# Ledger of designs, part 14: VHH binders against Ras and Rab interactor 2 (RIN2)

Target 1, 92 residues: Ras and Rab interactor 2 (RIN2), of Homo sapiens (Human) (q8wyp3r787to878)
Amino acid sequence: FQNYLRVAFQEVNSGCTGKTLLVRPYITTEDVCQICAEKFKVGDPEEYSLFLFVDETWQQLAEDTYPQKIKAELHSRPQPHIFHFVYKRIKN
Below, E stands for the ipSAE of ESMFold2; O stands for the ipSAE of OpenDDE; V2 stands for 0.75 times the mean of E and O plus 0.25 times the DockQ between their complexes.

## First folded at step 8 (VHH; framework vhh_rezetamig_d1)

Design d3 (from a6 with K101S Y105W E107K Y109P; at its last look DockQ between E and O 0.04; V2 from the best seeds 0.00; counts 0 for: pae O 10.0 > 2, placed apart)
Fold by ESMFold2, look of step 8:
Structure d3 (fold): chain B 92 residues (1-92), chain A 124 residues (1-124)
Amino acid sequence: as target 1 above (92 residues)
Amino acid sequence: QLQLQESGPGLVKPSETLSLTCTVSGGSISSRSYYWGWIRQPPGKGLEWIGHIYKSGSTYYNPSLENRVTISVDTSKNQFSLKLSSVTAADTAVYYCARHSGYSWGKTPTFDYRGQGTLVTVSS
């Protein structure tokens, strides 16, 4: 399985920046969010989560999901999918 | 044992809003792993996924319905709800609430629990 995960940080006023995270194969979404809060220096981490952008839709990833597994599944499909993992604010 | 129970009016007039509530017992709606959703089956047809919600309030809807659907969660009551606006006879169906257990991006979400279903008839 992959040891890297590319995550974009979405900011309201300036678009996205990205980082490639070195992660273990079974990292959870919750763990990725913790890493992102530190790497992107957010002051209010409880207001952020990891989202998947695929097929022009946004879906919040549940805390006990595995982004590396999702990435592998998307890559294994017959047709390639354009997708992004994005750390951004939860819309309340 | 986790149980899901639909409640709400069984008859809705055309152009009005269909409103259902799902009460969850034997488990918590604040699951870290699962989404809570609605599916329906029109008479003589297959199941159609409507949408789902995560405990945070974050929603994902069937694109064919998204302009008319609102799903909400009330964690204090262990409930989630469906509102479908501007109904027509085509919205007559058995409605089920469900716990969605699988990856849903790019295909119909899977579920591992559903309610008994409630028939909602749209009729003048």
Scores: ipSAE 0.439, ipTM 0.761, lowest interface PAE 2.3, mean pLDDT 86
Fold by OpenDDE, look of step 8:
Structure d3 (fold): chain B 92 residues (1-92), chain A 124 residues (1-124)
Amino acid sequence: as target 1 above (92 residues)
Amino acid sequence: QLQLQESGPGLVKPSETLSLTCTVSGGSISSRSYYWGWIRQPPGKGLEWIGHIYKSGSTYYNPSLENRVTISVDTSKNQFSLKLSSVTAADTAVYYCARHSGYSWGKTPTFDYRGQGTLVTVSS
């Protein structure tokens, strides 16, 4: 059994496509972004970042954060939260 | 390295309560990123997720077992336990304690560590 992280790839006017990434518990956001770039065949990964959508808000995750820890924390809350990790372009 | 070990009676009578304890070594249950869960595998069937507990004591149970399941944690002993009440023959299974860092609703989570399992037989 391996840990997994569901990540949605969001492109302008194309909607979202999701992939399940098998990742280590302490993988960094930077590493996740690298995996996403490869999986989604992104040619300009420097223009993309990993975002967390939760409680109707977007949060750009810093490169040194741990998405799996964030996921675990969200699931530990007494009330269920719908959240999404989204790999998308940084807004300029 | 992290190790999980199940312990408890291997035989339980119908209508009684199944009780198991998972002893964790090589790591702390108080870690922030993980849940501590129980799964089981009845003979000839697939894995069934029972539930998990967080270090805070927050629990989540499989809806199919929720009314009969209690999971508790003892951080001082680095242990967590399973109680399954009103057992029947259908509860005969190999029971595993495991660690995971998330879950999906209604699905058996993935585990990075799991015990070797202990057979619990329900029989009169």
Scores: ipSAE 0.006, ipTM 0.238, lowest interface PAE 10.0, mean pLDDT 88
ESMFold2 (binder alone), look of step 8: mean pLDDT 81; pTM 0.824

Design d4 (from a3 with Y109P; at its last look DockQ between E and O 0.05; V2 from the best seeds 0.00; counts 0 for: pae E 5.3 > 2, placed apart)
Fold by OpenDDE, look of step 8:
Structure d4 (fold): chain B 92 residues (1-92), chain A 124 residues (1-124)
Amino acid sequence: as target 1 above (92 residues)
Amino acid sequence: QLQLQESGPGLVKPSETLSLTCTVSGGSISSRSYYWGWIRQPPGKGLEWIGHIYHSGSTYYNPSLENRVTISVDTSKNQFSLKLSSVTAADTAVYYCARHKGYSWGKTPTFDYRGQGTLVTVSS
């Protein structure tokens, strides 16, 4: 129930920078993306989205999803999972 | 040549449980980097994502169906299954099993392979 979300900013060939965001439990992915765009100084936020990396897969989060609920759900699973929230360009 | 094939009853009575199995051939379900999912398409409607499972047994379901859906995997048989309880006429659809490496949470994912689909009709 902690109001923080770790998000990594990934750009092509520039490494990854992580930030801890203080966010409310029911913040949407859309809102998180807006926060990320501001904090990482992204010039074209329309080309970026929030992704979840878990179980060796990339999963783009729809705008109306709740990253904090996703995090809580993953933490509640019997099997531990290493996962990352990543703010990066959409490659579609 | 990966192939997915749905199997199960094509007719289910209201309030009963829909049960389908997907048999995977030409590749291992234990492959990393892939989820194994179920989707459906009701008559006249678009595709709806039901949920997926990882070979480890980790699952995630569409919130709209979460309380009624159970997806399981049997790595020894290279199969995974869908159970949808308390069905109604609204659950009548063509059901597909599919594989995807990534997807958009809250949306129907993009699949690299899927079955031909099987019609399941809910009727008395």
Scores: ipSAE 0.051, ipTM 0.498, lowest interface PAE 3.0, mean pLDDT 90
Fold by ESMFold2, look of step 8:
Structure d4 (fold): chain B 92 residues (1-92), chain A 124 residues (1-124)
Amino acid sequence: as target 1 above (92 residues)
Amino acid sequence: QLQLQESGPGLVKPSETLSLTCTVSGGSISSRSYYWGWIRQPPGKGLEWIGHIYHSGSTYYNPSLENRVTISVDTSKNQFSLKLSSVTAADTAVYYCARHKGYSWGKTPTFDYRGQGTLVTVSS
């Protein structure tokens, strides 16, 4: 019933901080970004987005994507994948 | 309504770089909900996803091609492009530019609009 999403916050001056978010199963990336802006206290939320880091590559997640579906798909692969959802600045 | 149109040379020599441009009309490439991608279909074979780009410049490529592929976007011209380096005869295909909503890591996305396609032949 309960659903959790681990999100790292990447900061230039403070290193990387993570939080586990309690979210509904069909939360969108846009909604996750809104939660992250509040939780991580960013003053310029339009400069941030949620990214997926997997297989040493980054992908910015479009607003209508569903992080919980991405997580489920990655877990269903024949081999384990190490992946991270990262809330960070779009340009750095 | 939205239209996507491929342009570029139809003949490319082996070992050279294939270069295509997609011009988007009837809609903005700067959409926050869509990715802009390239797919191809070699003669007699199925579709192969090449990669996509978000309007921010963020890219994601098919792992089997990623060391030869560059996708770029020019939001001021409402277009995006494909470069595929070191081509061989195996790269002969019909190339389509496409739009897709959502995400499907490691799999061909379901696109909702595509161009009519352009045949690119690799031959001397």
Scores: ipSAE 0.159, ipTM 0.561, lowest interface PAE 5.3, mean pLDDT 84
ESMFold2 (binder alone), look of step 8: mean pLDDT 83; pTM 0.849

Design d6 (from k16 with K55H; at its last look DockQ between E and O 0.04; V2 from the best seeds 0.00; counts 0 for: pae O 8.6 > 2, placed apart)
Fold by ESMFold2, look of step 8:
Structure d6 (fold): chain B 92 residues (1-92), chain A 124 residues (1-124)
Amino acid sequence: as target 1 above (92 residues)
Amino acid sequence: QLQLQESGPGLVKPSETLSLTCTVSGGSISSRSYYWGWIRQPPGKGLEWIGHIYHSGSTYYNPSLENRVTISVDTSKNQFSLKLSSVTAADTAVYYCARHKGYSYGDKPTFDYRGQGTLVTVSS
């Protein structure tokens, strides 16, 4: 029932950290990236984006998508999915 | 409005690499909302999703093909491409480039626009 989004921050030269963001239900991926750039103190935010890790695969989320909707769709599936939203560099 | 056009060789020898290019006109490939992908239909069979790419270069592939497939994008030419390596007769199909509408849930994305298709035959 709570309006939370768990986001991991992954950096190529350091460990992964995570934060739980309090967000509105219709927040866009672009808005999440703005929040993440501020909270994780990145200096080059244009080099980062939000990714979905599910079924052992990565997908960059298009900026005009809704992470809370994706989360709800994954939870509604008949079989459970383990997934993570990850704020990381676009160029690995 | 938006048009997608496949181009590339129609005949490929077994064990070689199939290479196709999709040219996008009437819209920009650098969309904030869409992914650009490839699907195929072998003769007498259903559609099979191959994979897609975001304009940043980020890819997502059908797991059954991922070891043989490379999708790339050239935003300056408004084009994206498919390379499928080590082809066999089973890869004979009509290949379509297509636009994926928003994030796809799981391994079966939906497409709202596609090209007219191009037959690629794998034969000695």
Scores: ipSAE 0.176, ipTM 0.600, lowest interface PAE 5.0, mean pLDDT 84
Fold by OpenDDE, look of step 8:
Structure d6 (fold): chain B 92 residues (1-92), chain A 124 residues (1-124)
Amino acid sequence: as target 1 above (92 residues)
Amino acid sequence: QLQLQESGPGLVKPSETLSLTCTVSGGSISSRSYYWGWIRQPPGKGLEWIGHIYHSGSTYYNPSLENRVTISVDTSKNQFSLKLSSVTAADTAVYYCARHKGYSYGDKPTFDYRGQGTLVTVSS
């Protein structure tokens, strides 16, 4: 386990920015979202969520999931996977 | 030894479409392990991620450029391309094609292979 989580911020008509979050292994998606809201200065965090992009699919992460565990699981797979954690607006 | 090489016009007129091609040699782009992307560096500015493509054709673009960017891949030629429409002077930059394996966009780009870069100047 590494105590960092890379998160991309996706905003319409704005360039993607990224942050490397120093987080505990058992930090929840909810907590990550809060950190993201602060770091990316999001005014309406209730409209945003953390998404996992892996295997060419988007997955909205439930608030009680553990991104660091997800990352660890992905890294433990015998075949490498390209994945991204993305903080972005929830689609209507 | 993997090599990436950018090619295309160095001059583009405003409102026209910037078009570049990246030729990959020494390895196949049909790998499940990597994205094949484009980044650029305007004069006096930092690197900006443009977007990337998977060998399957799936793309992901920088939202700031999404409406103007098209990245395509030709696995038979081991190439992928960039098209940036409606260019302005702000699009003048050194453009690089690069290979990367997942990173947070907006951070300093980390990639294991990158082309030497090609300057594209937007000028009338």
Scores: ipSAE 0.013, ipTM 0.266, lowest interface PAE 8.6, mean pLDDT 87
ESMFold2 (binder alone), look of step 8: mean pLDDT 83; pTM 0.839

Design d7 (from d6 with H52R; at its last look DockQ between E and O 0.05; V2 from the best seeds 0.00; counts 0 for: pae O 3.9 > 2, placed apart)
Fold by ESMFold2, look of step 8:
Structure d7 (fold): chain B 92 residues (1-92), chain A 124 residues (1-124)
Amino acid sequence: as target 1 above (92 residues)
Amino acid sequence: QLQLQESGPGLVKPSETLSLTCTVSGGSISSRSYYWGWIRQPPGKGLEWIGRIYHSGSTYYNPSLENRVTISVDTSKNQFSLKLSSVTAADTAVYYCARHKGYSYGDKPTFDYRGQGTLVTVSS
């Protein structure tokens, strides 16, 4: 597990920015969303979630998932994977 | 106690759409902690993961099937569904609905509850 997590913030009116968060190894997606709401200063955090973009697809991450575990799992695959964690509005 | 029950036609004609519903009882499909998914087992073969849905409608499908699969959720009925289009004899299988815990990338399902399964035969 690593102690950092790169998260992009995607907003309709301001484009995409990114931050590298210093996080505990077993941080949950719920906790990452709370940190992102503070760091990106969103006023309506319930309308946002953390998403994984991999293989041209978007997946909303459930609250009891662990982004650092997901990174380790993607790294352990036989083929290299390019992926992004994105904090953005749910839209669904 | 959480229970999952598959329902739908057991016989589907080639080129038509296979349609199944999973009814969840003893728990809410709107859980923020779980995904809801479909798995199948063709005769004489192992389990094949089809896809999953989060209660918000966010889906992730097995890439080998994604062009033919639609999974949807109806939170008001505590149900989710599978549609598999353009079926052939190769789609004959026992189909299971399941609750997924945590993240699983690709076709390696991790689940803690599943239904008894329903046989769907594709035949003329």
Scores: ipSAE 0.350, ipTM 0.723, lowest interface PAE 3.0, mean pLDDT 86
Fold by OpenDDE, look of step 8:
Structure d7 (fold): chain B 92 residues (1-92), chain A 124 residues (1-124)
Amino acid sequence: as target 1 above (92 residues)
Amino acid sequence: QLQLQESGPGLVKPSETLSLTCTVSGGSISSRSYYWGWIRQPPGKGLEWIGRIYHSGSTYYNPSLENRVTISVDTSKNQFSLKLSSVTAADTAVYYCARHKGYSYGDKPTFDYRGQGTLVTVSS
């Protein structure tokens, strides 16, 4: 029921810093990306996207997906999963 | 009850490689739910996250240490290890092995279980 989303910002060779975003349950990935661009002071947000890292695999999230629903679904699974929402550059 | 225990030399000479092993008991490291990591605390400083390993062998290191750190896992022994090469006095710290679900570099390290820690002193 908590309206927070932990997002990590990943830069090449600089590691990963995280922020906790206070967001609505139905916030879209697009909206999260906008928030991330602002909070992480990204100058070229068009080159970035939100990724889900789960079970050692990367998934780029479509803009119209709902990260909070994804989080809720992952938490509802019988077996715990390690997952991260990561804001990072789209690979060329 | 899960227990983690660090082991290895407490003294390392400059330029040599620090080597530690974490023995996990009371639970399997072959779990999909956790990472297994190393953290350290230099004297008078805060905790620093070194890196983590998944039971599959997938690693992720602190960028500040990446070029010197190697973490490995031995699922058959329920152990994972740390190697830190080219040590200097700055690497003197209490080293802890710990269980994690995740970590962000800008945040304080989070873990639900950790070892008692072992002091490693770098001295000639």
Scores: ipSAE 0.024, ipTM 0.411, lowest interface PAE 3.9, mean pLDDT 89
ESMFold2 (binder alone), look of step 8: mean pLDDT 83; pTM 0.845

Design d8 (from d6 with E66Q; at its last look DockQ between E and O 0.73; V2 from the best seeds 0.00; counts 0 for: pae E 3.4 > 2)
Fold by ESMFold2, look of step 8:
Structure d8 (fold): chain B 92 residues (1-92), chain A 124 residues (1-124)
Amino acid sequence: as target 1 above (92 residues)
Amino acid sequence: QLQLQESGPGLVKPSETLSLTCTVSGGSISSRSYYWGWIRQPPGKGLEWIGHIYHSGSTYYNPSLQNRVTISVDTSKNQFSLKLSSVTAADTAVYYCARHKGYSYGDKPTFDYRGQGTLVTVSS
């Protein structure tokens, strides 16, 4: 059902930008990272990953997880929570 | 065949730090698809998730324990570890290391492999 995923790109001292990606519902984190590497023009994609920020906590998403499923589960909670998917360097 | 084995002291004094190591064999801890975690079961109670670590060092902890928990990974030894500080009798449990599948949120991560467990007793 959902074809859109908002992803922020975080780079050291360059600010944070975002893009809304057109994606299929069962896109994997690995595939999102591939799209992000191309759209954000990173030269070293193996140093980046997709992270989930929710409840003031970061979690690196493993490659065979499904961001659209995660988004749907977070939206189904009885209270809205602020969350972000962030493409950023693994060590910063 | 993948095997996870817990090791560490079985008796810990109150206020001290519980420390356990999990050794992974038959597979690599550097998997891009899995998280490596700790769960525990107090006597007569259900399983409680403690937290997990990705091979990169990225951690996620049960919010109820997060102020006392540290999970670490040593990829060169194919091992990961648990430290739980300031223990009390309530921390007496069988502790398991586990391989977690997929996204974790709150107290309901899933796993597909688990160690045999090690009893840790907190007693003076």
Scores: ipSAE 0.325, ipTM 0.701, lowest interface PAE 3.4, mean pLDDT 86
Fold by OpenDDE, look of step 9:
Structure d8 (fold): chain B 92 residues (1-92), chain A 124 residues (1-124)
Amino acid sequence: as target 1 above (92 residues)
Amino acid sequence: QLQLQESGPGLVKPSETLSLTCTVSGGSISSRSYYWGWIRQPPGKGLEWIGHIYHSGSTYYNPSLQNRVTISVDTSKNQFSLKLSSVTAADTAVYYCARHKGYSYGDKPTFDYRGQGTLVTVSS
């Protein structure tokens, strides 16, 4: 696994910004969310989560998932797809 | 121990909406580790993944069914439901609710628990 994870921060009124996180291979989504909350200075992190965006579909990642594993798996597919990890608000 | 049980009508008219509920016992839907999904098996065919929901309410659907599928969750009742609109005979299948870990991307997830299944027949 690579030691970096690109995460986009999506806000309704602020657009989308991205940061490259230096993370261990087995970091959890929960941990990534914590890092994102700090780096993007989110005041209410409980309202946010990490989503996988691929092929115009959104999928919230459970806290116990491993984004680096997901990244590796997606890269290993016979047909590569552009995907994004997006830190954004959970829809109510 | 964890148990999942499907419930709902076993017969649905064409063009109507199939509606099923999964009741979870022996464990909480409000898990940080699991998704709660629906799969089905038409007669003589393999399993087809329909979609799943996280306890937050976030859903992810099979693209082939996305425009017809709605999955919802009621954490207070420890239940989650499936609605499939505009059904045809092709939607006749045994429907299972199930739990799985990990993400899904166009592939059938690996389920560690699932219900016994309920047959839903679409017929006029």
Scores: ipSAE 0.834, ipTM 0.910, lowest interface PAE 0.5, mean pLDDT 93
ESMFold2 (binder alone), look of step 8: mean pLDDT 83; pTM 0.841
OpenDDE, look of step 8: ipSAE 0.833; ipTM 0.910
ESMFold2, look of step 9: ipSAE 0.300; ipTM 0.678
ESMFold2 (binder alone), look of step 9: mean pLDDT 83; pTM 0.838

## First folded at step 9 (VHH; framework vhh_rezetamig_d1)

Design f1 (from d8 with D107S K108Y; at its last look DockQ between E and O 0.85; V2 from the best seeds 0.00; counts 0 for: pae E 4.0 > 2)
Fold by ESMFold2, look of step 9:
Formats: sequence, C-alpha cells, structure tokens
Structure f1 (fold): chain B 92 residues (1-92), chain A 124 residues (1-124)
Amino acid sequence: as target 1 above (92 residues)
Amino acid sequence: QLQLQESGPGLVKPSETLSLTCTVSGGSISSRSYYWGWIRQPPGKGLEWIGHIYHSGSTYYNPSLQNRVTISVDTSKNQFSLKLSSVTAADTAVYYCARHKGYSYGSYPTFDYRGQGTLVTVSS
C-alpha cells in the first residue's frame, strides 16, 4: 500500500488516465517522471513534469522531492483533503 | 555563498502595482532542486507567504493573494520578480525574497536563504 502511488496523466483535449505505480517508499519526483514517461508512452518527456493538485491549485514538484512523503504529510492533516499527483505538460 | 537582494520602489500609491525584483548571486536560479519565493511581514504582524516560482516558470501562490500576484523568473539575469496589483494600505510590509526546498501547502515553506528585506509603504 505504501509502495503504491496513484498518478493521473493529463493531456490537452483528452480525458484523464490514471495508473497505480509500484514504487519504493523514497522514490523521487524525477524517478516518478521517468516511470510515467514510459507507462504513458510520451514522446517528449522533457516537456512533462509531476504536479501536485490540492485545494484547486497546482504546484510543480521539484525533481528531488518525495511524492510518498507528500502523500503521508497530506494524510496527516486534521481535515479531509482531496489531492492528486498529475503527470502533465509544463506550460512555458 | 548564495546571496539574495531585493530591489524596487519603497513607496507605492493605493490602487497601483507593487513591483520588486530579487537578484540572486553565488548560485543559479535554474536549479532543479529549489523554489524562489516571496514573503512579507506587515507591521506588528507575522510572516505571510506570498508564493513561489520554479525555474520552469511554474508558479504557486497563496490563495488569499493569488488574484493580485504575479511572480516571474528571468534565468538569463538570474533574477525573479514580484508584482502585486491593486495595492491598499494593508499591503504595507517588509518584503523578503527567499529560496526554499520542498513543496508548499497551507503553511510557510522552510527557507534556507533570504534577503535582508525591503520596506514597501502604500500611502497617498
């Protein structure tokens, strides 16, 4: 369970697809992006990154952050939170 | 040693735009590990996180300010900037630029470097 990370894939003009990844507890965002590029078969992986979506806001995750740690921290908060890890294009 | 220096006007009229620039020296703003952010402290109040930018140009803002704030980065100048529109006297504060590691959510990020701060007064 702690070795799983749900990641949504978002493309322009397409639906959202999700996959549950089997990952080490201390996987980095960089490593998640590499796995996502392969699993979602993107041809231009340098144009994508992992984002955190929470409370209707987006935040690009720096490459040496730890998504499993972020998930644990969000679950520890006293109020229910809906959040998603989303692999999507960087808009620049 | 990394240094961050705020610059910009210290006096801004109500309804106008506050504009500040942070110049980074002794390190690169293009780091894949760090965010570049702004915080402020109104007189007699605690610190308020404004937002941050990643070198890619991706931003994340304090929800209470997000409709008025724009943070931008210029990697060629090793600088990042703050614009806060439609200011009122409530925006009078000491503004700091800062570097931090890790994501931000509903709390102040952990800073490892910040500037000395610059007072911006909103008054007519």
Scores: ipSAE 0.251, ipTM 0.649, lowest interface PAE 4.0, mean pLDDT 85
Fold by OpenDDE, look of step 9:
Structure f1 (fold): chain B 92 residues (1-92), chain A 124 residues (1-124)
Amino acid sequence: as target 1 above (92 residues)
Amino acid sequence: QLQLQESGPGLVKPSETLSLTCTVSGGSISSRSYYWGWIRQPPGKGLEWIGHIYHSGSTYYNPSLQNRVTISVDTSKNQFSLKLSSVTAADTAVYYCARHKGYSYGSYPTFDYRGQGTLVTVSS
């Protein structure tokens, strides 16, 4: 596992920005969300979550998932896919 | 003890919508640690992932079925449902509802609990 995780912050009115997070290999999605909330200065983190975007599909990541493992798994596939971890509001 | 139970019609006509409900007992669908999903096994074939829903209502579907699949959740009833539209004979299968903790992409997650399954036959 690598020690970094690229996360995009998506806001409806401000567009999309990205940050590279230095994270341990077994960090949970819950922890990543906390880091994102701090770095992107989100005031209502309970309304946000971490999503995986790959092949034009969105998947909200459960709190106990491991983004670094997901990253590694996607990189290990025979056919590489472009994917993004996106911190954004949960759709209501 | 957590239990999942599928319910719904076992017979659906072609072009109609398959509708199933999973009733969860002994645990809450509102858990933030789990996905609630549907899988199926056609006769003589392997398991196929259909999709799942998170407690927030966020869904993720198998791309091969995405246009026809709708999964919903009713936290008040501790249930989640599957709708599969425009069914054909190819949709005949044993359908299972299940719970898992892992993400899914081109693979099947590991389920820690699964229903007994219900056969749905598509026939005129």
Scores: ipSAE 0.817, ipTM 0.904, lowest interface PAE 0.5, mean pLDDT 93
ESMFold2 (binder alone), look of step 9: mean pLDDT 83; pTM 0.849

Design f2 (from d8 with K108Y; at its last look DockQ between E and O 0.79; V2 from the best seeds 0.00; counts 0 for: pae E 5.4 > 2)
Fold by OpenDDE, look of step 9:
Structure f2 (fold): chain B 92 residues (1-92), chain A 124 residues (1-124)
Amino acid sequence: as target 1 above (92 residues)
Amino acid sequence: QLQLQESGPGLVKPSETLSLTCTVSGGSISSRSYYWGWIRQPPGKGLEWIGHIYHSGSTYYNPSLQNRVTISVDTSKNQFSLKLSSVTAADTAVYYCARHKGYSYGDYPTFDYRGQGTLVTVSS
């Protein structure tokens, strides 16, 4: 595992910005969300979550998942896929 | 002990909407660790992933069924549901609700609990 995780911040009324987070291999999605809330200065983090975007599909990641493991798994696929971890509001 | 139980009509006419409900007992759907999903097995065929929902309401569907599938969750009732519209005979299958941990992408998720399944037959 690499010690970095690229996360994009998506807001409805603003452009998408990205940050590279230095994270341990077994950091949880919950922890990543906390880091994102801090880095992107989100005032209501309870309304946000980490999503995996790949092949035009969105998937909210459960808090106990491991984004670094997911990243590694996707990289290990026979065919490469472009994917993004996106910190954004949960759809209401 | 966690139990999942499917319920709904076992017979659906073509072009109608298949509707099933999964009742979860012995555990809460409002878990931060699990997704709640649906799978099916047509007669003589392998298992097919349909999709799942997180307690937040976020869904993830099999792309092959995405246009016809709707999964919803009712945390107050500890239930989640499946709607599959515009059914054909190809949608005849045993449908299972299940719980899984972790993400899913282009593969079949690993379930730690699954219902006993309910047969839904599409026939005129």
Scores: ipSAE 0.788, ipTM 0.896, lowest interface PAE 0.6, mean pLDDT 92
Fold by ESMFold2, look of step 9:
Structure f2 (fold): chain B 92 residues (1-92), chain A 124 residues (1-124)
Amino acid sequence: as target 1 above (92 residues)
Amino acid sequence: QLQLQESGPGLVKPSETLSLTCTVSGGSISSRSYYWGWIRQPPGKGLEWIGHIYHSGSTYYNPSLQNRVTISVDTSKNQFSLKLSSVTAADTAVYYCARHKGYSYGDYPTFDYRGQGTLVTVSS
């Protein structure tokens, strides 16, 4: 069932923690960012976004993308890819 | 109607920096939905994705090129640019600027709009 998404929260001075979020398959990156701002109690959500970390590189996810679709696509590849969804500041 | 237009020198000397600009018309580069990228096609070869930029300034580059590539965005001019340093004859190609709608990762570029392309030749 693709109703759950593991998201790490990265803050420069607070370290890194993770939560498993209830995220329906058709929820956008924008909506996930809103969920993350609430769950991680972020006071300045406009400074944060959801990023994909895969193959040692970062990509900011555009707001109308679907993280559950990206997760499914990465899992469908013949070789395993280690990846993380990370809610972090756009700068820093 | 969205249009993308490449501009820049068509001839670059070896070891120098290739520099191109893409001007976007009929749409805003500041869209929250799109990435703005560069692809190229060397003579007789397939398309190679170079990299892209989100309007926030966040970039993602082809790992094989990342040490030589800089992509930047100027939202006030509705433009984005490519700089490729230390060029050799292998960098001779038709260069296209492009808009990518969805997540871009993997072996194949995904884009919904592309410029007409500009040939850049690396030669003495």
Scores: ipSAE 0.121, ipTM 0.549, lowest interface PAE 5.4, mean pLDDT 84
ESMFold2 (binder alone), look of step 9: mean pLDDT 83; pTM 0.844

